# Ledger of designs, part 12: VHH binders against Protein CSN12 homolog (csn12)

Target 1, 185 residues: Protein CSN12 homolog (csn12), of Schizosaccharomyces pombe (o13873r232to416)
Amino acid sequence: VIFHYYLGIVAFLNQNYKNASAELEIAFSLCHKGYNRNLELILSYWIPTRILVNHQLPTKNLLSKFPNLASVYIPLTRALKSGNLGEFGKCLQKNETLLAKTKIYLTLEGTRDLCIRNLFRKTWIICGKSTRLPVSVFQIALQVAGTDLPKLHVEAILANMISKGYMRGYISRNFETVVLSAKDP
Below, E stands for the ipSAE of ESMFold2; O stands for the ipSAE of OpenDDE; V2 stands for 0.75 times the mean of E and O plus 0.25 times the DockQ between their complexes.

## First folded at step 4 (VHH)

Design A17 (framework vhh_surovatamig_d1)
Fold by ESMFold2-Fast, scan of step 4:
Structure A17 (fold): chain B 185 residues (1-185), chain A 120 residues (1-120)
Amino acid sequence: as target 1 above (185 residues)
Amino acid sequence: EVQLVESGGGLVQPGGSLRLSCAASGFTFSSYWMSWVRQAPGKGLEWVATIKQDGSEKDYVDSVKGRFTISRDNAKKSLYLQMNSLRAEDTAVYYCATYWDSLEYGMDVRGQGTLVTVSS
């Protein structure tokens, strides 16, 4: 258990999240069910890596056994699922000291793009799954979510989403329109 | 290793009933909330029901409320789903789940699932 936990933490601190997730999964699987303290330590690093790497959120089943983790992750998972960027930021800020001490803050900050993706996907669905959407629609979505940004910054966010593969399509700056792939963005 | 083994599925006519079972190992079953999720052919995972560690609280997706009952036996490390008044729309592979939800859609499932087919 200790060996895989150590390897997982070292990989996490080196931002090698794929290896960290793999090692922490092995540590969790090998951990004796009576060692709840050890399970919580493993999960404190495994949960953020699973969100970032696998796009998976801890369930109530997982969190109910670990009240310290539940207080952090129940609000965070709610914000991520709903694309509520404002609540996402508030959750990170409320837990900033704890997350910074354990070097988890940057990993969770890295999941901000997943929150934006979920917001944009909900926006796309509300707009009838159109393949052509004005940039202003995404600007309004971000504004409603608590982030009022100028058009240029919204275009930068959209470009980032496309470059990461979170959206498939391109931006027509001449027509101020996002053209989405017909094969599910 | 967390392991979940579903069973009890089969072919039933509309209006019939089935009882699904999930045998859990590799974790402290009595300490976790448990869920049933399903995947219909060509669809994503859909959450069906959840039960608290001690069985005192239960939640269901609207389409199965009044028809399905989730229960557990912590001594046997088993989770159950009693399905009554089955409809064609209930046709799916059923999984029990414990740890992870997909951020996109559905939940992380560990077992092979058990197939429920509702057809005349």
Scores: ipSAE 0.085, ipTM 0.532, lowest interface PAE 4.1, mean pLDDT 77

Design A18 (from C2 with T98R D99Y Y100W W101D D102S S103L L104E E105Y Y106G G107D; framework vhh_surovatamig_d1)
Fold by ESMFold2-Fast, scan of step 4:
Structure A18 (fold): chain B 185 residues (1-185), chain A 121 residues (1-121)
Amino acid sequence: as target 1 above (185 residues)
Amino acid sequence: EVQLVESGGGLVQPGGSLRLSCAASGFTFSSYWMSWVRQAPGKGLEWVATIKQDGSEKDYVDSVKGRFTISRDNAKKSLYLQMNSLRAEDTAVYYCARYWDSLEYGDMDVRGQGTLVTVSS
C-alpha cells in the first residue's frame, strides 16, 4: 500500500498525472477498509488527478464516508457539473490554504477548463443543439456565469476548447460563428 | 481501454424481479469499488448501489434498500444487481459504473447505453 502511495505522490508532485493515477489506484484498492484515514490520504491526491485527466468526479456516496473531502468536493463537483464558474472560483478560494499546502490547488485550477466546457455544452443544449452558434451566445453564457469578457477573449477561449478536444468544430470569423461537428461536438 | 457491458433488462410486472449483469474489461476489476446507477425517462442520473472490491461492504439508495442486492464475481469480472419487489418508479436505463462520477452524463444519455428495465403491467 505504502509503496504505491509513495510512488503516486511523487508522480503527482512531478505532474506525471497518468502515472500518479495508476499508482494511487493500486494503493486505494490494496488499502484496508478500516483505515479510513489512509484511504482519505490516497483520495486527497487521486480525486483531483481523476478529475483532471479522466474527467471523472467522486460520487456523493464515496464522499459521504470522508467528511473532510466532502466539504471540499461536494460544492466543487456541483460547480463543475453545472458550469458555474463563479461558484467554482469561490470553492477554490475558500479552500485555498488547505489545497496550496498539499499542492492540489494548481491541479484543481487546471480543471477550470472542464467547468467552461460544461457551461458551453449546456449553452449548446439550450440553443437546440445547433451546429452553428454565434460567438456572442458563448459570450453571454460567460457573462451570466460571472465572467464579462470582450469578443476576442471569448474566441481565444473557444479556440482553446477546440484545441483540447473539448469541442469539435471551428470558428468562422467572417460570420462570428462557431461551427460544431453534427455528430460529436 | 475500459469497457462495461450491461445486460439482463426487460419488461417485468410490478412485484416481479430481474437480475442485471455487467461484464467488465480493460481494467483490474477486482481493484475497484463498483456501482449501479440509473436514469429514468426524462430525469437525471441517480446512484443506486455500490460494492467494495471484495464484496464485503455494500451501500444502497434508500428507495431500494431491502429490495435490491448488489454482488460481484471477481473471477468472472462481473457485477450483478438482483432487483426484487420492483415498482413502476424503478423503470429506468441501468448503467454499470466504476466508483466515480462523470462530467459527460449527457453523452451517455444521448448514446442510449446500458440496459432498459421497464416495470409495468
Scores: ipSAE 0.000, ipTM 0.206, lowest interface PAE 11.8, mean pLDDT 77

Design A19 (framework vhh_surovatamig_d1)
Fold by ESMFold2-Fast, scan of step 4:
Structure A19 (fold): chain B 185 residues (1-185), chain A 122 residues (1-122)
Amino acid sequence: as target 1 above (185 residues)
Amino acid sequence: EVQLVESGGGLVQPGGSLRLSCAASGFTFSSYWMSWVRQAPGKGLEWVATIKQDGSEKDYVDSVKGRFTISRDNAKKSLYLQMNSLRAEDTAVYYCATDSYWDSLEYGMDVRGQGTLVTVSS
């Protein structure tokens, strides 16, 4: 299991997250369940990688066996699921020293866009799944979530979400409106 | 496609028993850890129990330990949950899932069945 663990860490540090996830999954599956410390070391790199690459969160069941990981990831998964951008930022800041020492901080910061996607999906549902939404609606959603940004910055966020495939549509700057595909927005 | 079909739910009085079943198709059932999760009215999903591919390891949420037993039959591609000494707080829709350790961030992409309703009331 040591071999696959090391291959996974090397891939992670090189930002080769697909290979990191594959190797760490093998290490986890081969690791004896009685070796909780070894499982915790594998999970410390596999969890952030799985969130970023596979858009999957660790469950309370998994985390209940690893108190050190639970203290970090229970609040973080709650923030990600709810689209609570403010809580997400606070969670990263609270655990900054640990995450920086293990070189995980930037990987988790990379999941911020997933938090924004969930916030915007909730906003779209609340607005009756409309295909045309004013940019101001997303601006207000971000403000309620603790991020007060001018319209130009909100437009940049929306453009980024569209470019990443998290939203399907375009921005009509002439009308300050986001036009979403009726299917797969 | 991956399909999971739960059955065995119903209305039962406190202290009663029910056995839930899950029929799997569209994947190599014997290669996956399997889980039961539940959702009570107005609450989020709660993991209940998980079982290893070969049945050698089992885990339960504390509130059901000693009352519920998870098991599987790989030849029949079936997962089971034997529920004894049922309590009002066990009232929920029960779902069969391929993995208890990871939740999807993407809405509408859960690898879960349709669920089976368990109501415990007098």
Scores: ipSAE 0.173, ipTM 0.612, lowest interface PAE 3.0, mean pLDDT 79

Design A2 (framework vhh_surovatamig_d1)
Fold by ESMFold2-Fast, scan of step 4:
Structure A2 (fold): chain B 185 residues (1-185), chain A 122 residues (1-122)
Amino acid sequence: as target 1 above (185 residues)
Amino acid sequence: EVQLVESGGGLVQPGGSLRLSCAASGFTFSSYWMSWVRQAPGKGLEWVATIKQDGSEKDYVDSVKGRFTISRDNAKKSLYLQMNSLRAEDTAVYYCATDYWDSLEYGDMDVRGQGTLVTVSS
């Protein structure tokens, strides 16, 4: 267990998140379920890695066994799942000192784009899953979530999401409209 | 992307048997404790059974102990629940769960999947 735990931490600190996830998964699988302190140490690095690379959130049932992790991650995972960008920022700010000390802050900040993706997915669903949406609809979504940005900046965010594969489509600048794939937007 | 697909439910008479299956994909199945949970009509979720990664440890809720058997096949990435001596109170939608992880995606179903309905009635 110890060997794979340390390999996972070394990979994490080197920002090799795919290898970190693999090694920490092995460490977790070899650890007895009743050894809560050892499981907590593994989870303290596996949870942020799992969010970033596997796009998975810890359950409330898992977190209920680890109060120190629950106080950080219950609010954070709720914000991420719902696309609540304002609450996401507040959660990171509240826990900034602890997360920075353990070198987890940067990994969690890296999940901000995933929070934006969920906000835009929620917006698309609310708008009836239309294949054409005005850029202004996403601008309003960001404003409601606490981020008031000009249209040019919103277009940049949308272009970034498309380039990362988080959205499938293109931006029609002539009509200030996002055109989404009907199958997998 | 974590996917869990339950199957094997149906209508059976009291005293009958059913075998539920859960097909897993998108994660390293062999690295997780797996559970079966159920939800009876109008009630909350109830944990039913859990199995360790290698199958060496199993646990059950008292009401099903001796009647249900949880098992897994890591090579096939499948979880099973053999249900014998079924009773009317076993009527529920049955879900398999990792107990640990949910999908990040907005609007996705939880890691329990869609479930499979078991109805015990004459």
Scores: ipSAE 0.270, ipTM 0.690, lowest interface PAE 1.8, mean pLDDT 80

Design A20 (framework vhh_surovatamig_d1; at its last look DockQ between E and O 0.41; V2 from the best seeds 0.00; counts 0 for: pae E 3.6 > 2, grease 27.4 > 24.2)
Fold by ESMFold2-Fast, scan of step 4:
Structure A20 (fold): chain B 185 residues (1-185), chain A 122 residues (1-122)
Amino acid sequence: as target 1 above (185 residues)
Amino acid sequence: EVQLVESGGGLVQPGGSLRLSCAASGFTFSSYWMSWVRQAPGKGLEWVATIKQDGSEKDYVDSVKGRFTISRDNAKKSLYLQMNSLRAEDTAVYYCAKGDYWDSLEYGFDYRGQGTLVTVSS
């Protein structure tokens, strides 16, 4: 158990998240169920890597067994799943000292774009899965989620989401409309 | 896309039995732990039972031990919950869930199905 745990932590600290997730999964599966401290240490690094690389969230069932992790991740997973950027930011700030001390802060900050993706996916669904949406619709979505940004910044966010493959489509030449592919991941 | 479709719920008298089914698609069913979770009216989600990929390990919440049996058929990509000696407290919407510990991040994409209602009433 300890060998795979250390390999996972070393990979995590080197930002090799795929290897970190694989090693921590092995450590978790081999860990004695009565060793809650060891399970909690494995999960403290496995949860953020699974969010970032596998796009998976810990369930309330898992978190109910680890109150310290539950206090951090129940609000964070709720914010991420619903695309609530304001709540996401507040969760990170509330736990900043703890997350920075364990070098997890940057990994969770890296999930911010996943929160934005969920907000935009939610917006697309609410708008009837239209293939053409004004940039203003995404601007309003961000405003409702607690982030009031100028049109230029919203366009930059949309361009970033498209470049990462989080949205399929393009922004029209006059920057007025987002044209979405029929297949939106 | 992970799809889970529950069925088999209904109205039953105390002491009765029901068999719930879950049809899975969009993933390699035989490679994942599967669970049943439930939500009683006005309450939060409660884990009920879990089963390992090959069926070799099973676990249950204490209130259903000896009454409920979880099983799976990997060839049919189906998960089952046999519920015996049903009590009024078992009244809930029952959900099939992929895995015990992890859910999808994606909005509108749940590792749980739509659920099937079980009502235990005289």
Scores: ipSAE 0.322, ipTM 0.729, lowest interface PAE 1.2, mean pLDDT 82
Fold by ESMFold2, look of step 5:
Structure A20 (fold): chain B 185 residues (1-185), chain A 122 residues (1-122)
Amino acid sequence: as target 1 above (185 residues)
Amino acid sequence: EVQLVESGGGLVQPGGSLRLSCAASGFTFSSYWMSWVRQAPGKGLEWVATIKQDGSEKDYVDSVKGRFTISRDNAKKSLYLQMNSLRAEDTAVYYCAKGDYWDSLEYGFDYRGQGTLVTVSS
């Protein structure tokens, strides 16, 4: 358990999140279930890493066994699922001191893009799953979520989503329009 | 291939009872935690209850504690939900689900069945 836990922490600190997730999973699987403090320590690094790498969220069943983790991750998972950037930011701000000491804060900031993806996916569904949407539609979605940005900045966010594979398509700058793949946008 | 088939839903008056069943196949049922989730009309999925592989640990969402009981029969590869003192807000499609600790941001629980409709109406 200890060996894989420290290999996971070293990988985490070096931002090698795929290796961190793999090692922390092994550490968790080997840890005796009666050792709740040790399980909590493993999960404190594994949860953010698993969200970032695997796009998987801890369930309420898991979190109910660890009240300190639940206070952070119940509201955070709700915000991520719903695309609620305002609530996402409040969760990070409320827990900033605790999260910053272990670089977990920066890892959770990296999951903001997943929150944005879910906001944009909901926007796409509301618009009838159109393969062509104006950039202004996504700008409005961000404004509703509490973020008022100029169209150029919104275009940069959309380009980032496309480059990360969270959206499949391209931006037509001539028409200020996002063109989505019909197969798997 | 994992298959989960829910049954036992129906129309019932407030205060009534129903027992849901889930038949499982295509995996080693006794090796997994199992869950019930539900989806009310126009709402997202809500976790309802979870049971450990050997049945020794059970968890419930607060809104159903004391009213619902999850159980399993590993020999029959079956999961059950006894629902008592039903309320209008319990109206939903109920799904049997494999797994309990990690939820996909994009897809939800690892696998779930087609669901069974429970309607609680005066």
Scores: ipSAE 0.167, ipTM 0.634, lowest interface PAE 3.6, mean pLDDT 81
Fold by OpenDDE, look of step 5:
Structure A20 (fold): chain B 185 residues (1-185), chain A 122 residues (1-122)
Amino acid sequence: as target 1 above (185 residues)
Amino acid sequence: EVQLVESGGGLVQPGGSLRLSCAASGFTFSSYWMSWVRQAPGKGLEWVATIKQDGSEKDYVDSVKGRFTISRDNAKKSLYLQMNSLRAEDTAVYYCAKGDYWDSLEYGFDYRGQGTLVTVSS
């Protein structure tokens, strides 16, 4: 357990999150569930990596024995799922000092794009799942979420989402429209 | 499609016993941790128990330790919860949950069944 935990932490600190996740998963699997302190240590690094790498959120089952982790990740999970950028930001801000000490803050900050993705998905759904949506619609969504950006920046965000595979489609800049996949945007 | 169907709930007196069952389909049952969760009237969802894929490891919420036993049959794609020494505070809708410790962000919800009502009343 200790060996894999160590490797996981080293990988984490080097921002090798895929390797970190793998090693920490092994550490967690080998650790007896009665060893709450050790489990909490493992989870403190494993949860952020798994969110980032695997796009998986810790369940309440997992967090049930770890109140300190729950206080952080229950709100964060809710924010990520709902695409609530405001809550996402508040959660990170509230825990900034603690998370910064362990470098976990940077990892969780990296999950902001996942929150944006879900916001855009929500927007898409609200707009009747249209395959063609004006960029302005997404701009408004961000504005409502508390982020006021020029349309050009919104296009950049959309382009990033598409590039990362979080959205399937393309941007028609001439028409300032996002064309989304009919199957699974 | 993932489906979980709970059964076995009912009305029991304090000190009584019930055995809940969950029939799973639509996914590789043996590849996942499985859990029981419950929701008491007016309260939020509470985790009850979790069992590892091969059944070699089990975990319980403290309030049910020594009284409840989670088990599974991978061949039958079934999850069970043996509940002994039931108390009034155990009254809740019990759900079988797919999802070990991780939920998919893309789908954004926990897979649970319709639930089965357990009422412990004197």
Scores: ipSAE 0.281, ipTM 0.637, lowest interface PAE 0.8, mean pLDDT 90
ESMFold2 (binder alone), look of step 5: mean pLDDT 83; pTM 0.850

Design A21 (framework vhh_surovatamig_d1)
Fold by ESMFold2-Fast, scan of step 4:
Structure A21 (fold): chain B 185 residues (1-185), chain A 124 residues (1-124)
Amino acid sequence: as target 1 above (185 residues)
Amino acid sequence: EVQLVESGGGLVQPGGSLRLSCAASGFTFSSYWMSWVRQAPGKGLEWVATIKQDGSEKDYVDSVKGRFTISRDNAKKSLYLQMNSLRAEDTAVYYCATEGYWDSLEYSDAFDIRGQGTLVTVSS
């Protein structure tokens, strides 16, 4: 109940997101359905934690019960699912003051790499699921999504995605090509 | 006990129309967003359309926009899918589903599918 909510918040503030998610899930399950204010407070910390840790998004069914959360998360989840970096950035900026006051901003900013992963996954699918893609294809994808970056910076982003396990393969700099694993690109 | 019973499928020629129905029981139908999901032969589940509790918002997968219309009747606890200008690619088993609270970032897997589905075959 209150105890698990408090433990969840303490874990969240200590950036122990795995424990925060576990405690907040218990608090949510124990909270009386009629106390929407309390459920909303739990969800305010559980939603961003669940996106970051579990790569899961709140559905419209969940958000329709909490209009204040819906106004923030419906546009944000759409941006994340579509890999729309421009809209992702706009959503965070629009709600920056609210998110900062609740100590959530940095957690959501941490999900930016997940948005990039979805953008690159969609790019890979559009290119026929090729195992060899020019770096320029990803640069164009980022440009279309509202992020115009030099090729070297795009290579750095790709290297980061690979190091995090979001993308499996390597970058051939001599041929300016990304070589993806056939199993899990 | 949540129960969803789909009906209205059948064999239809390309360009034809069908109206699918889903009868819901065992839960407060009017409190849930409802969706239609399909599974084509040899493929995974594909989300088709979603409708808000009160019918005020509707969303569709790009391939069916302008051809399919989702609707609901809360008094009858029924969900409908009007399918026009049917194509061979629309051949699938269609399921109605409630939407859970969480969805995967990579896949749309939040659907709670309870029924047997209804088969739609588009062929000459």
Scores: ipSAE 0.249, ipTM 0.663, lowest interface PAE 1.8, mean pLDDT 80

Design A22 (framework vhh_surovatamig_d1)
Fold by ESMFold2-Fast, scan of step 4:
Structure A22 (fold): chain B 185 residues (1-185), chain A 123 residues (1-123)
Amino acid sequence: as target 1 above (185 residues)
Amino acid sequence: EVQLVESGGGLVQPGGSLRLSCAASGFTFSSYWMSWVRQAPGKGLEWVATIKQDGSEKDYVDSVKGRFTISRDNAKKSLYLQMNSLRAEDTAVYYCATDRGYWDSLEYGMDVRGQGTLVTVSS
């Protein structure tokens, strides 16, 4: 189990998150139930990696077995799933010292785009799942979530979401409209 | 086979109250976290509340905090949602769901396991 744990950590530090997730999954599956400290160490790197690359959140069933991880990830997963950018930022700030020491902070900061995707998906659903939405609708969504940005910056965020495959469509700048594919990200 | 049957929905005026129930069968109810999720007409699923296996921990979406209370009775294999100070925005089909695995989808909304019960809050 130790071999796969080390391979996973090395991959994580090298930002090879797909390989890190695979190795840490093997380490977790091979670890004994009575070795809670070892399981917690594996999960400390596997959870943020799995959020970033697999777009999966730890369940309360998993987190209830590890109180230290639960205190960090229960609020964070709630914020991520609901697209609550304000709470997401608060969770990272509250746990900054611990996350920075373990070099996890930047990986979790990298999940901010996934929080934005959920906010935009929620906005799309609230607007009746239209294939054409004004850029201003996303600007208002970000403002309500605690981020007041000029329209140009909102367009940059939308362009980034499209380039990452988190949204499928394009931006019609002349009409200040986002045109979405029939299937949303 | 896992079966969840929701009940208790109905028509109520704004400011009113309703109590929803979910009867579980086909699994060890006391071993799982339970949740309430809802779907407003023409919209996606929205998580509402979650409760730990033993009832010691509870969480709610911000819009219902202070108004809704989740509870469970493991002996009766039942989950409840007490809804007070209801608003037009609470109009939805309400479902109960199990949290049975270690990993869940990040995507907005949550998997439904029951048939649902309709709550209509009219003006």
Scores: ipSAE 0.282, ipTM 0.698, lowest interface PAE 1.7, mean pLDDT 80

Design A23 (framework vhh_surovatamig_d1)
Fold by ESMFold2-Fast, scan of step 4:
Structure A23 (fold): chain B 185 residues (1-185), chain A 123 residues (1-123)
Amino acid sequence: as target 1 above (185 residues)
Amino acid sequence: EVQLVESGGGLVQPGGSLRLSCAASGFTFSSYWMSWVRQAPGKGLEWVATIKQDGSEKDYVDSVKGRFTISRDNAKKSLYLQMNSLRAEDTAVYYCAKDLSYWDSLEYGFDYRGQGTLVTVSS
């Protein structure tokens, strides 16, 4: 319904993303399939909000019904899920004008840390899920993904991931090692 | 590591019944939608049924509505498919899959199907 759509948009513009997601979900559930224009409008704000808040991506099944959204989100979801930071940046750049016009660009840019989380999770898995990993391993992962940074900057990124709860553990600077929680890294 | 292990398949006559089970491990089972998908010999994957995290919503492909029932036990981390009134066209390898009808997990490595269990409806 228009009421829940409006409440969702107001919450989105006020950066109240949890309320925005909740209201837009209600609007989507109340909207009939025959009202594709209205569904697309709801999804244009719900998709970026749901990625940022709920860490969920639209499926190909959902996007197949909305070609305009599919052209933006199929490559973006692929990049986010695989931790392909370079492709993530490329997708945002390609769609910059459209996303900025609808006030969505900054919300999607806010998901960059989620892309980094997936890159580091991929790195951890490739390294046999070790509880102790050299900082250099993450530095190499970022370099392969198109971001060449000195160790101090990599340590800052790792510290940020830990502070946000995306990784559990600590950084041992003396040994240049990331020590991950065995139960929940 | 994410693991999905299917069981319960076998050979049955038309009109018979089978109950498939899927044991999940390596992820928070109760936080995800779950699905059954199947692949008949020489054909592509076909979605069969989906169940919401808490079991409150269920969907089925039209050809199995009224014959198949999807269910889950979050405490046991298990997904089930009760198959009744089986037909020759139900012959397929059945896979347990993490699935979101409209939404999928952002987490790396979340796309996972189990090893499958063969269901043959014959004679």
Scores: ipSAE 0.278, ipTM 0.691, lowest interface PAE 1.5, mean pLDDT 81

Design A24 (framework vhh_surovatamig_d1)
Fold by ESMFold2-Fast, scan of step 4:
Structure A24 (fold): chain B 185 residues (1-185), chain A 124 residues (1-124)
Amino acid sequence: as target 1 above (185 residues)
Amino acid sequence: EVQLVESGGGLVQPGGSLRLSCAASGFTFSSYWMSWVRQAPGKGLEWVATIKQDGSEKDYVDSVKGRFTISRDNAKKSLYLQMNSLRAEDTAVYYCAKDLSRYFDSLEYGMDVRGQGTLVTVSS
C-alpha cells in the first residue's frame, strides 16, 4: 500500500528509523507477490533500516530476486559479518552516488559501528575471551582490517563502543587496558 | 542461553516420510519466528521453511513446496517439519533455527541461533 510506503519514507527521512521499519514492514506485507518493482522500492529503504535498528541482514534468498539490491548488499553483509572495515568502506564508496541520491548513504555509514563491534568480538574470542585486554590488541585488529589509527583514536573508538552498549566494561585509568564484563563484553 | 534440540532424522527410502521435531528452551519461544535450515554433504546451508510466531504465516523454499509442512506448538515450545515424498536431494543435516526469516538474518557472530541438527538420509 502506497500510504504505508509514504509514511515509512517520511519517517526514514526524519531519522525516525523504528517507525520507518514498522511502516515499511506493513507496506511490504501488503504489496502483492509479483510486483517486483514495488517490492524492490520498499526494500531499498527497509533493508538499511533493518541493519541499523534491528542489527539484521538481508538473506541471500531475498537478494536473489533483486539483482540490483544484491550487487550492493551481498558485499556489504559479508563485510559486516566478518568485521572487514576495508571492504565495508569500499562497498559504500562504490555505491556512493546511488546511496546519496536515495538518502541511504548516511544510514549505512551509521552501521560502521556494527562492523567494528563484530571485529572486536572476533578479537575477544581469539584472545580466549579474556576479561582484560591491552588497547594495543584492538589497535592491531583495526590495522589488520585496514584502519591504521593512533592509540588515542583507538581509545576513543573503544569508549564509543562502551557508551553505546556494544561492549560492557571500562578502559583502565592508565589507558593501556580494557576490562570487559565476564558475561557480556 | 538458547537451546535447540532436533530429533526425528533417520534413513528413509525415496518417496517415504519423516517428521522432525525441535525442542526449544532458554528464550520466549512464542515471541520468535522459527525456521528449518539444512546442509547437504559438501554444500552450504540452505533455508527450508519459516513459520511466524502464531503460526499464521508459513513460507517454503520452492523445491519442498507441497511436500514439507512446518508447524509449531507454542505451549510445548516445539517446532516440527513434516516431510513427505522425500527425494535423494533432501539428504542433509536439518537444523532448527531461532530468529531466522525468509528475508532477514541476525548479524550476531557464531551459530548460537541453530541447534546441533538431525541427519536425514534418503537412499534405497
Scores: ipSAE 0.167, ipTM 0.597, lowest interface PAE 3.1, mean pLDDT 79

